# Miniprotein binders against q9sl92: the designs that were tried, part 24

Target 1, 330 residues: q9sl92
Amino acid sequence: AMESDASCSLVLCGKSSVETEVAKGLKNKNSLKLPDNTKVSLILESEAKNLVKDDDNSFNLSLFMNSIITHRFGRFLIWSPRLSSTHDVVSHNFSELPVGSVCVTDIQFKGRGRTKNVWESPKGCLMYSFTLEMEDGRVVPLIQYVVSLAVTEAVKDVCDKKGLPYIDVKIKWPNDLYVNGLKVGGILCTSTYRSKKFNVSVGVGLNVDNGQPTTCLNAVLKGMAPESNLLKREEILGAFFHKFEKFFDLFMDQGFKSLEELYYRTWLHSEQRVIVEDKVEDQVVQNVVTIQGLTSSGYLLAVGDDNQMYELHPDGNSFDFFKGLVRRKI

## First folded at step 12 (miniprotein)

Design s73E
Fold by ESMFold2-Fast, scan of step 12:
Structure s73E (fold): chain B 330 residues (1-330), chain A 118 residues (1-118)
Amino acid sequence: as target 1 above (330 residues)
Amino acid sequence: SPDQIRELADQLRELVDEFQRAVENGDMDRVRELFLEIFRLAWRILDLARELLREAWELGDPELEKAARELLEIAYELIDLAFDFLRAIRQGDLDRAQEILQDMRELADRLLELVQES
């Protein structure tokens, strides 16, 4: 075809009249941008009847917004049925969007714009990104741990409210989510420094109701309580922002130390023994270490059988959790 | 067990009394420490409630399920009150802070009532 440019429609939804006026202003200015010359059409929720199909698989904007009781996060929503990246929507438009805005999509894709060569996420995954601001760059790397903890507690909160047995979502450091030894989610945080502030964009993917070949939260729930009602992406996202806002406020006021005990009870690494491999001249040296926790900078703190302390970095080391192996990168 | 719930109730009452004294003395460092202890206590109540709910589902026990749900509600209310207290103190609203402390005492009483009806 003669048309080479991709296009997408972004539906804007606000919790109150304040957010609704922001949405109208953005539409009038046509100010939102996406990479690779993607043409963006902005649509208000009131105008979006043509995009909302009467099937239960599309993210329900009203169900989500009715669950929001936050003061800052998740009150301005951007939704599209299909996007290349929710993270790009919020990060490329950080200055245009209220801080705390969330972008959600039903399908995230990667590849050329041909169905034969395009990877698409399974339907039923909760895929979202949102923004926040921080002043102290030293604690910016810790925000991913606050996000991870909030996701795990949001899942449990939704189960609790329904009177269902909880789903034991665990954290695999630094940024993965697991249930019963299988990955169900991941977190990506990026930041830029402008005008004495760190502009942080947070992306989350969580397998709620996707089919094979991977596991999802509803598959785990059905294994424990076969006759239970399914968890909804909208309820989990609402619970996430309620929990995240509280944890973020506590983190900003008291530091990560305030959440550290909950984090260690939720992660997979308490008292884990791992082998650290280093090259010394022409020899490979192996040391057995026991994971103690996190350093103040957010790296793994471990103690060797030699009583030496080790700090392990994700970018400087290769970590295989299931094999208990850490290998220094050259 | 009933003894565990009584222990949690006693710990909550003790922490609220210490919270009250720290506020009256203007000891903001102690207020922050006690907030973290109440927060940890709330999570211990929540963990117990979640375990009891799981057990109720495994046994098909509606009485245990009811008790677990009541304990869940108490845990969530305590978490909400703890954050509301932190906000009230930050804003200098001592009247609201005192009201929240009284609400926390009432949660301790609800824990004891739960032992009587389960």
Scores: ipSAE 0.687, ipTM 0.868, lowest interface PAE 1.1, mean pLDDT 83

Design s76F
Fold by ESMFold2-Fast, scan of step 12:
Structure s76F (fold): chain B 330 residues (1-330), chain A 118 residues (1-118)
Amino acid sequence: as target 1 above (330 residues)
Amino acid sequence: SPDQIRELADQLRELVDEFQRAVENGDMDRVRELFLEIFRLAWRILDLARELLREAWELGDPELEKAARELLRIAFELIDLAFDFLRAIRQGDLDRAQEILQDMRELADRLLELVQES
């Protein structure tokens, strides 16, 4: 039969007794909601032991929780074997969930992204979403870059701990992850302003053990070290939150400048020359610009051969890295 | 190289001593500057460790792999300690901050042991 989101089971798992009591409270209130009046059933991890062990390819909640050493992020987990959107789970229930809660699914059959293409997650892809709060709207756009850095470093950290050569995950502005010229992941950040705070929901998809549509981390690893054990989604996610919490704390205390050197070492765009196409009075105008970095507001900064400064917004432009072309999406 | 590792150990010792003076003087702006230098130092150790691990894999050299893995452990511990230090300072936990500085000095000793001791 066809996949349906008319009914959904969410498994709740906590790192400590504090998070476990939150899970019990949520189950007792039955207060979590999903779009389109989807019926939600809440199950505690202790009650779902048989279900979570039914499939060797399912996300291992215990393995993930055992890897968590954070103080805020990833300590409360919501898991389902199949979801329409992890992003909707955390964003729709922002007020009900502890800030820093993460939702994970094995299969996301209807994804969301900033492109016209729908991102579908086959089994083996690490699909997760989590929440955070920020007070200063001027730096909210920068959070996607902090998330991107944490993903790239988490992958390297897992490889390092296993004694493997690191996988060189790169950032393609504004929100894509690449290895060896092939896309392996993407990031989506949304925010809502309420009670003088920005409620931010972060979604990440990372091809760990799936070959479609282009490649995955384990395929790259097997090319480099065929005798190695495969990377696990649970270990990468744990390493992600460990790294993200540190980077987030640094970002909040010292600003993006503290992470700027690492970001530019990790992205694909240092000194890249690109053609910017724009319409001026019904004429197509092309200007050659060189990527300099990011502005303080998180927009792409470029300098023209005419020494003019250009600020390119993530959602206002179409950027083709391999063609060196930027078009206004207005 | 052994000289690179010695230089990293010396820089770590110097930065820890400067951290202690900045905390004793209540100079929180200096503490933040020194944190960035420790963070950059940790990245340099991590970069060296990753390069040595790659070389060990290419050469099939178990001694080089062992040294690279110890550098990885030192780099990860230094990064963790640096962030824990900022947290302790924010909380006003000066006793914990002093423990962390001592742990950082022990990491400098471990760097030196990779060069001079088996």
Scores: ipSAE 0.273, ipTM 0.657, lowest interface PAE 4.6, mean pLDDT 81

Design s76W
Fold by ESMFold2-Fast, scan of step 12:
Structure s76W (fold): chain B 330 residues (1-330), chain A 118 residues (1-118)
Amino acid sequence: as target 1 above (330 residues)
Amino acid sequence: SPDQIRELADQLRELVDEFQRAVENGDMDRVRELFLEIFRLAWRILDLARELLREAWELGDPELEKAARELLRIAWELIDLAFDFLRAIRQGDLDRAQEILQDMRELADRLLELVQES
């Protein structure tokens, strides 16, 4: 039977002639695919003038690309005004795209969260996904922490460069971003093993300039400095890739220990007392522990008053920071 | 504070001297240990720079802002030099590694100059 296919236009933009030739090759082959029988149309940046012109608040491709001084990440950009998932664009086309390619959209819906909750990104939210390769599966789970650090440092770096009061973006373990007790972002990492390498796709959502009902970075900034220049998604993304490339190189060469102190300065959990709640044979058992840091495998390390160690895994735990409660399934 | 900046400068000089000895001795375990210490120091300089920028903004103090921005530049230059050092070591380029260590000493001198100009 005939199905009504969704259609999607992807704009391709490259930093140098090398990336521009990749874009031309992809358009000529029409090789990019999306799930659910979505028909994909590929457009070069030079052809996209009319598509971008109709929206004053669309992501500015040139502003972003002019800020990039990286050697690997963010040099090849895929943009669409609306997508169901930036993550699907990069993950389904991993073999076709240069590693380090980034996909950005102005509006994302039916996103891929860690829970069954849908992430809706109103206009003004920075929604992006990019790719990387890793060989050692033992450290793949740690990449989400490297990404989190790069986001928090990118926001601070943009504030510092503009002479603005710095927005203290914090990490809520394992993968959420907070300001003043309110969630402003989240991170999702997925991987597949192929040809002796882990193909990793990273998705990030960050509330930069989206309105109610959620808070955003510019709302926080207006509260501190009402007459200040506002933060731009393009500047934050550029700063992100500059920080991420450096942090990734450090992580790959020296391990997470090189970033560990910065991570603990940035997360919400230093010396936090937490109730660990286990359900055993229809009985609820509670133990009070103090968070110490991360294990070598990247799981939460806590110590009880009896000096017993507890390792908390993201897949098995529900962590309510504001209640100081971790619920484990047994 | 001026005393805090002096302490950071002294620590940077000591770390660079230890790096030079470790590289000359081919002690890669010591190089790795010192590399972690230099990043800890860089993060401390960065934290101080950001604290001073916030203070300058709250007080409307352009001289403090200028000093804080220079401290911020020093922090990020130290981080960049540390990454370049790691690359030089991986490639076996000991001459480049020595040049980078000298650039790190110049950053320690710039830290001290900030205190003397306060």
Scores: ipSAE 0.430, ipTM 0.728, lowest interface PAE 3.1, mean pLDDT 82

Design s77L
Fold by ESMFold2-Fast, scan of step 12:
Structure s77L (fold): chain B 330 residues (1-330), chain A 118 residues (1-118)
Amino acid sequence: as target 1 above (330 residues)
Amino acid sequence: SPDQIRELADQLRELVDEFQRAVENGDMDRVRELFLEIFRLAWRILDLARELLREAWELGDPELEKAARELLRIAYLLIDLAFDFLRAIRQGDLDRAQEILQDMRELADRLLELVQES
């Protein structure tokens, strides 16, 4: 008799009449579900006046939609003031949503990982997830690099349009975003193979207007241009989808090589020297290598002082960037 | 620097001329290579514009800021034209492709105008 009455309200917003009709259909069928039997209530943007307040500093749906000029990505928006995971919303409902749909929340409770402590994102963090389809599983791992590049360029694009000095967002391989040596964001990509295609769900967190526990983009901007207006989450997200759609089209047409030069100019690892630790017959062997780039599969490519090539697999615990230490995946 | 902007303008003009020859010869592999070179050139212009804007903010120089903002506009227009060109080629719209190449030449002229004003 002890049942959880957890409930979630999802506001649906479309760019054109096509997306608006999808939103109406979803609401009428009540077809969106969340894991763990959470009760879902679907609300159209036109009905959401009590949830969307101009004076509340909540994500502004109309400001975001007015910035969208894409043909696929970001044209269908799902928003809630609080969610356990934007990633769960899009991944669990992949078949029900238009490909390219984005979910945004002001507060996320669980975060991306399975941790003993619940992580809560403060207001001002841009938390979003969106979907895409890919046919070739060999290049699916590379999509996180296309996403991270699009985020860094979206931030610069918003600064450019405002006539502001750019914020030098860097990529820490494989999936983190840094400014001035401090983490400002991260990316999580998951995929499921279904009907001869990879259903990819992309989650992004970016510290725009919050400083806890690290820095944020607006804190960096105030240090460079104190009199400037603050960057808005809605404008960054719009710019992200404009950049991502172009980069994704180029990536799909000509492969990652088309974006490789821009990626290496943006990442933290050019000419980085690292120590690779291997276990050989219960003995630890250390080799000094220099990072050269990425393999076609998305692993780190490095060269030893002996000119031998090394391919290093990402596993989260095997690469300590600050110590220059890599442990080979066993 | 003015010399760097002149070099970028000259490179753009040369790439557009090579692009036109590749289209006329039906060399799609060369067209794709040249697209990537124009794309890379557009990003080099964008990077330069961003550095100049940062410098303008540090110096409090409104004339340098104005020049940097114009260079930003040129870079973004070139990126858009490059993608429009790739779309026109994929659709077999050679008339549209030629219009875009002319627009790219006009951007090279605008780059040279920035040097003449400094």
Scores: ipSAE 0.718, ipTM 0.883, lowest interface PAE 1.0, mean pLDDT 84

Design s77Q
Fold by ESMFold2-Fast, scan of step 12:
Structure s77Q (fold): chain B 330 residues (1-330), chain A 118 residues (1-118)
Amino acid sequence: as target 1 above (330 residues)
Amino acid sequence: SPDQIRELADQLRELVDEFQRAVENGDMDRVRELFLEIFRLAWRILDLARELLREAWELGDPELEKAARELLRIAYQLIDLAFDFLRAIRQGDLDRAQEILQDMRELADRLLELVQES
């Protein structure tokens, strides 16, 4: 009852004639939907000049699309200057969009239009969501690790091409990204099962050019190379899809074992000792364990001083990396 | 690190030779193992190149920077060739697979040239 009808313009952009025809078809049918009775207007890139140039720091659709060299992912782009959720755009419209479609926004907000209590993300953050399909539910939880690797390597690829020293983006298990001990990004994967397939929606936020709440890639770069040009969200996203497509194909063909060495070199947890708290008879028992890697199901594999093996599951309230503490049922 | 580059070049040549024999013998399990080893080697070359580029930046060493950039190019090309090889095999295009193996040998020769020019 506190909601008002909102309106949203989605700009559609395709890499080739195939994606361009999809965009035209979607516009003609007006078939894309958003939650909370949001009225959706679909606009082709060629018609979006007023929206695209609205702000000097807006995401550059053509710069991104010209960088795409993939065969599947990122070839169909949906952009809006402001959205409640890029994840909602791709997940609510999974059946209407080509698999691998990406949604990007400059500002992501929370709140209801009627209440006037609207929070907005800092500008300069790369916020995007894209889709994929998987058939084997046992390996769906591992996709977040493939995404994490692709983000870290995409940042390094952009630095490599510019002749800059690489930015050492690290993974904090299960789904956070860090540079120099400060969070720069996060990943969220959701899935639904339909017609013998898992429809997976992947959301990523990466602090490229926003200093809040902690730091960003360009702040790190200016610390290392003050005279360098800033990293662009468009270049990083293009590099991400190039790397993700290769990693995803390798993952699907050879399993996560093919990527695990790269993952362990990139994560913060090699040889980490953590305290695992367990409740026995209303008493807290603490066991010290050493992280060995990941189980086949994607959970932390650790070994205690007693040589017992432990599988530790992700829980947003239970793993404190900097304190080395896990409050998880073993 | 001329010795490191030489070692990587020798490892690449050895892996490509084994890869060709596995393809000739139709040993698909061995082909998959060797694919992963070449992929891992490509990442070792990439890691070395990135570290050398960082070192060159810190020292202001243009010769080291040139070597690092060439290693970056070789690593990226090797990764691309590995994936192209996998696609060629899936499509049954053995002529393309052989071309890719020859291109991998040429990358190993480029690695050796970097050592010889030092």
Scores: ipSAE 0.688, ipTM 0.858, lowest interface PAE 1.0, mean pLDDT 83

Design s79L
Fold by ESMFold2-Fast, scan of step 12:
Structure s79L (fold): chain B 330 residues (1-330), chain A 118 residues (1-118)
Amino acid sequence: as target 1 above (330 residues)
Amino acid sequence: SPDQIRELADQLRELVDEFQRAVENGDMDRVRELFLEIFRLAWRILDLARELLREAWELGDPELEKAARELLRIAYELLDLAFDFLRAIRQGDLDRAQEILQDMRELADRLLELVQES
């Protein structure tokens, strides 16, 4: 074990010969980089036997690839048993990786969130990040909602395929996933503008088979169907990319309005009453509002008891769903 | 319920007939509106199928489970056809679009068949 704390091994896997040749090219050039001068070692799937030995619960690369039926997303896989951030792997190497490449890890010991929250990723959590390109910056903020929908539908799709009762994964705006009032996942989207396009990196954490810290999908499933076979991270990820590719194409072609009804069926906020706290001079003012939906820009639209319209932005607000409280950052 | 499945089948037939007329008339705005209606209908069928499957598990009812699984298959096939239709229209492949509409009519017939077998 000659590995320092700042070293990382990345296993590269492709769906077809095209992606396999990309993997070989990346390994030969040793071109993938991580932040803080982390030493990166690139390994082809065929050479990865030593990394999976004695790990019965590691992510199964072959099972995932066999589930992929997409044309763009998830066809090139980067895997490591332990990473600080799957998001950093894809975002720092955007120009080197095929667009739609996915990075997966079994343990993410350090994460990033929109509010700087750290996601704890015990083994059994599905932790992944992938890339996409968009040209219209006005709709980039909406992509997180397309991702959220694809995750909730992927979970239900895997249950449907197995003949299991569906798991009612809900969306807590702007970027959290919940089951039975407990958080099971989160989404982080970042973007940079380069060469007349927005380079978008999407990170997702989903509690599939981990009992900590709160709950997981398999715990919920066992409560409904105790004798059922458990859900596998690999099948959920495959189903995610199948749904995401279709939803992304629909979103790009017809806009978010095409997915809006499904989003409102899936989110926790229909008719929710919340208290909005604003600072006016040296006073804290509280207004009671009712959530109506989303604006065309993807922000929360609410109506006050005074019949005044309110727009709540994810970057300017702290939203506590269970307390029904929004605190605005001024 | 059997009545709910019949209503969904009737709505699918009506939407496909309107889709056919819109395509024949070259009304692309109407085609897009009807696509969204078929997409919504597919989600309604999927939601019903999922509810029935959940109920089958709660009751331990193999016949209800079988019906729910077939309804799931129909819903997924309709969603796939809807996306294929959108692709065919974007490519100007009207022959393929017409084939897809006929496949959608056959799914409506399968919905009615499911009610008759219950």
Scores: ipSAE 0.730, ipTM 0.887, lowest interface PAE 1.0, mean pLDDT 84

Design s79V
Fold by ESMFold2-Fast, scan of step 12:
Structure s79V (fold): chain B 330 residues (1-330), chain A 118 residues (1-118)
Amino acid sequence: as target 1 above (330 residues)
Amino acid sequence: SPDQIRELADQLRELVDEFQRAVENGDMDRVRELFLEIFRLAWRILDLARELLREAWELGDPELEKAARELLRIAYELVDLAFDFLRAIRQGDLDRAQEILQDMRELADRLLELVQES
């Protein structure tokens, strides 16, 4: 059984006595589930020192939790040194976990346990997932943009606090993060509709201290300020939740228009010229358009030389912004 | 530049004065519009502060670094005050909203002092 069954240990950590009582209740009920018959063991943070070996490369739960000053997001933490998916942890257990709970792992893996060639993520990547609820399905697609913006500002906030030159993290629409033309992160949002609400699970990967295969924040920082102390995953995650909670409240109260100007200053696509290819009967028609921004529905807005408006959807179009090419999917 | 900082300070003072008039008139639509303008102004100050800090690092200039750090503090305080103002308005606490507007005026004064000491 031990050799054929996948198993994992989830460490539960709370910001206050309220979250600590939730953790105790979850452990007592043993109610958290994972896919593929994975056996789950729940461990309280107070017991973690006996289970976690001294490893200075592991995510520091105390450092993260001490940085949290939020009222909702990031106050309940689930951590494991190795997981198949942080997203699965929060999405499969949405009803059991407080809304705003975050799951973090040091290593994410893919593949069958019987093979010697299992893919593992590089150490030093900040990989996390968290939950939120929304009632209006029309604005659910916009949440990925609020998340992207909060990540870019969190990185800058950490640099500002340390008196360091900022790292210019940019957004590549719809969901990728770039520094100096190299991918440094990505965002995945999923939702399900239950009990007249949208249950949203947000997953983020950000290269903080892993320089392969592309780049990471600390490599960029050392290029600008070689004598500086390295950025820590725990500090960035804390800053993310502080910024995200404020941006989420503003977004919910005043709509995406409140964040729109900051988003356009942060993305890679202002005034970008793009060739849109459309197939009409047996003819390929090419139109050159200029990217203007986002529509109210969260789709890409572009204008042709004839002042015609184009709305480009990620599901309906193949997008290559670096080649300046968009093709309609058949 | 000193002219950019003076312009930002003048814009902040003008927006705060318009904000006070909108609150006194009970014009909630205007209050929302002005909140967004103050929020945008805070990001402009933040962007300037970050560029100056980067320049200070490149030049090894401790006086420029000191000025950049003060601009960062002003920008962060303005963002916090903007969110506190939104919360006060939502709770109907008009006295607290007026206190916050006065705090914003003091930030405009700090911007001007920073220019006069350069």
Scores: ipSAE 0.704, ipTM 0.872, lowest interface PAE 1.1, mean pLDDT 84

Design s80E
Fold by ESMFold2-Fast, scan of step 12:
Structure s80E (fold): chain B 330 residues (1-330), chain A 118 residues (1-118)
Amino acid sequence: as target 1 above (330 residues)
Amino acid sequence: SPDQIRELADQLRELVDEFQRAVENGDMDRVRELFLEIFRLAWRILDLARELLREAWELGDPELEKAARELLRIAYELIELAFDFLRAIRQGDLDRAQEILQDMRELADRLLELVQES
C-alpha cells in the first residue's frame, strides 16, 4: 500500500467540561478530515491513557493542559504522535473546531510512505498549529509578527520562571526565529475569508530539544548553564498561549504600534544596511538602503541615501540577511 | 545598576501619577498613550532583570542572582497589572483600575527596596 493509504489517530483533549463535550461530539460525528484521503481515527484523552500518560518522550498532554490559564487559545488540543502537517489538521477542519484549537505532533513527515523516501522531523521539535479569527484584512499580515514576538517571549518566560539565563531568540523578518546566528524556528500563517471574517491558521516549528538540523534551545541553554534542567515543549507551548493571548488582545485593541518597540528590539534588522538588487535589461543595479522598520501594511520600510523610501515585500523579493542583500524577482 | 533601578522606579511613579490624573479627567486618549508608556517601561525593567540574571550565572554570584530573581518578579507583576488595567478600563471598572494603579505604586516602592537591600 502506497501514499494516501495512510491513516492517523488524533487524540482530543479539553481544558474544561465545555471542551470535553466538543471532543465527544466530534468523535461521534467522525467529522475531522485530512488531505490525500488520509483515514482519520478520533480518540478521546480518556481512551488514550496508555499513549497520553506513557513514560516516553512523547508530548505530555496533561502537563500542557494543566498549564493553560487562557480564555480562548489552547483550550482544545488535538495530538498525534506522527502527522504530515499540524497546519492541515486545523486549516482543513476550521469550521468543525473551536477557534483557538491547537494541534501538536511529535514527528512531522513528508514523502511517499516508502521508508527510503520518507523525511521525518527530529523528535524534540515543538511543532504546532492553532486558529484565530480576524475581521480587518488590513491587519491580518501583521499577525505573524505578533506570533513571532509571543514565541520569543515565551522562551524567555520559561527561562525566567526557572531562574535560568534567558535565551536570546531573535526574529529574522518576516517569519524566522534565530539564536546566535542559527535558525531555531519558523512561522507560517495562512488565511481564508468566510462569513465576513478572516479564518487564520498559524503554524509554528521550534527546535527545543532536537540536535538537528542546526541547533536547539536546550543546546544553547547548556552552553550558558551546563547543569541546568532541560526546557520542555509543554512548558514553552503553555507560556506561548499565555503570552500570545495577551499580545493578541493588545494588538486588537491598540494596534501593532503597542508591540512595535518590543518587536524592533527583538528583530535582527534595526539600522541594518541592505543592498537592493534590481535587474534592468540584463544589468544588475544595486542601491544601498537602511532598514527603518515596518510599514502600516507590514512590509519592510527602508530609506536610501537619496532619502527615497522603499517598501520591500517578501513576495517578489528574496532577502539574504547574512549578506544584507535583497534581489527583486519578476 | 542601582542608579538605573532608581530611575526606573521614579519613571514608574511619574507615569502612575499621570495615569491617575488622566483617568480622573476622563481623558481616554491620554489613558491609551500612558498605557503604552507604562507597558514599554515594564519591558525595560524585564530586560534589565534578564541581563542581571545572565550576569549572575556567568559570575556564579548568588546575591546578584537573588536580586535579579526579585527584579524579575517585580517586572512580571507590573506586566500583569498593565494588562489587568487595560481590561478594567475596557469593562468600565474604575474602582478596579484605581486599585491597580495603587498596586503599581507599591511596585515602584519594591524597586527602591531592592536597591537598598543589597
Scores: ipSAE 0.735, ipTM 0.890, lowest interface PAE 1.0, mean pLDDT 84

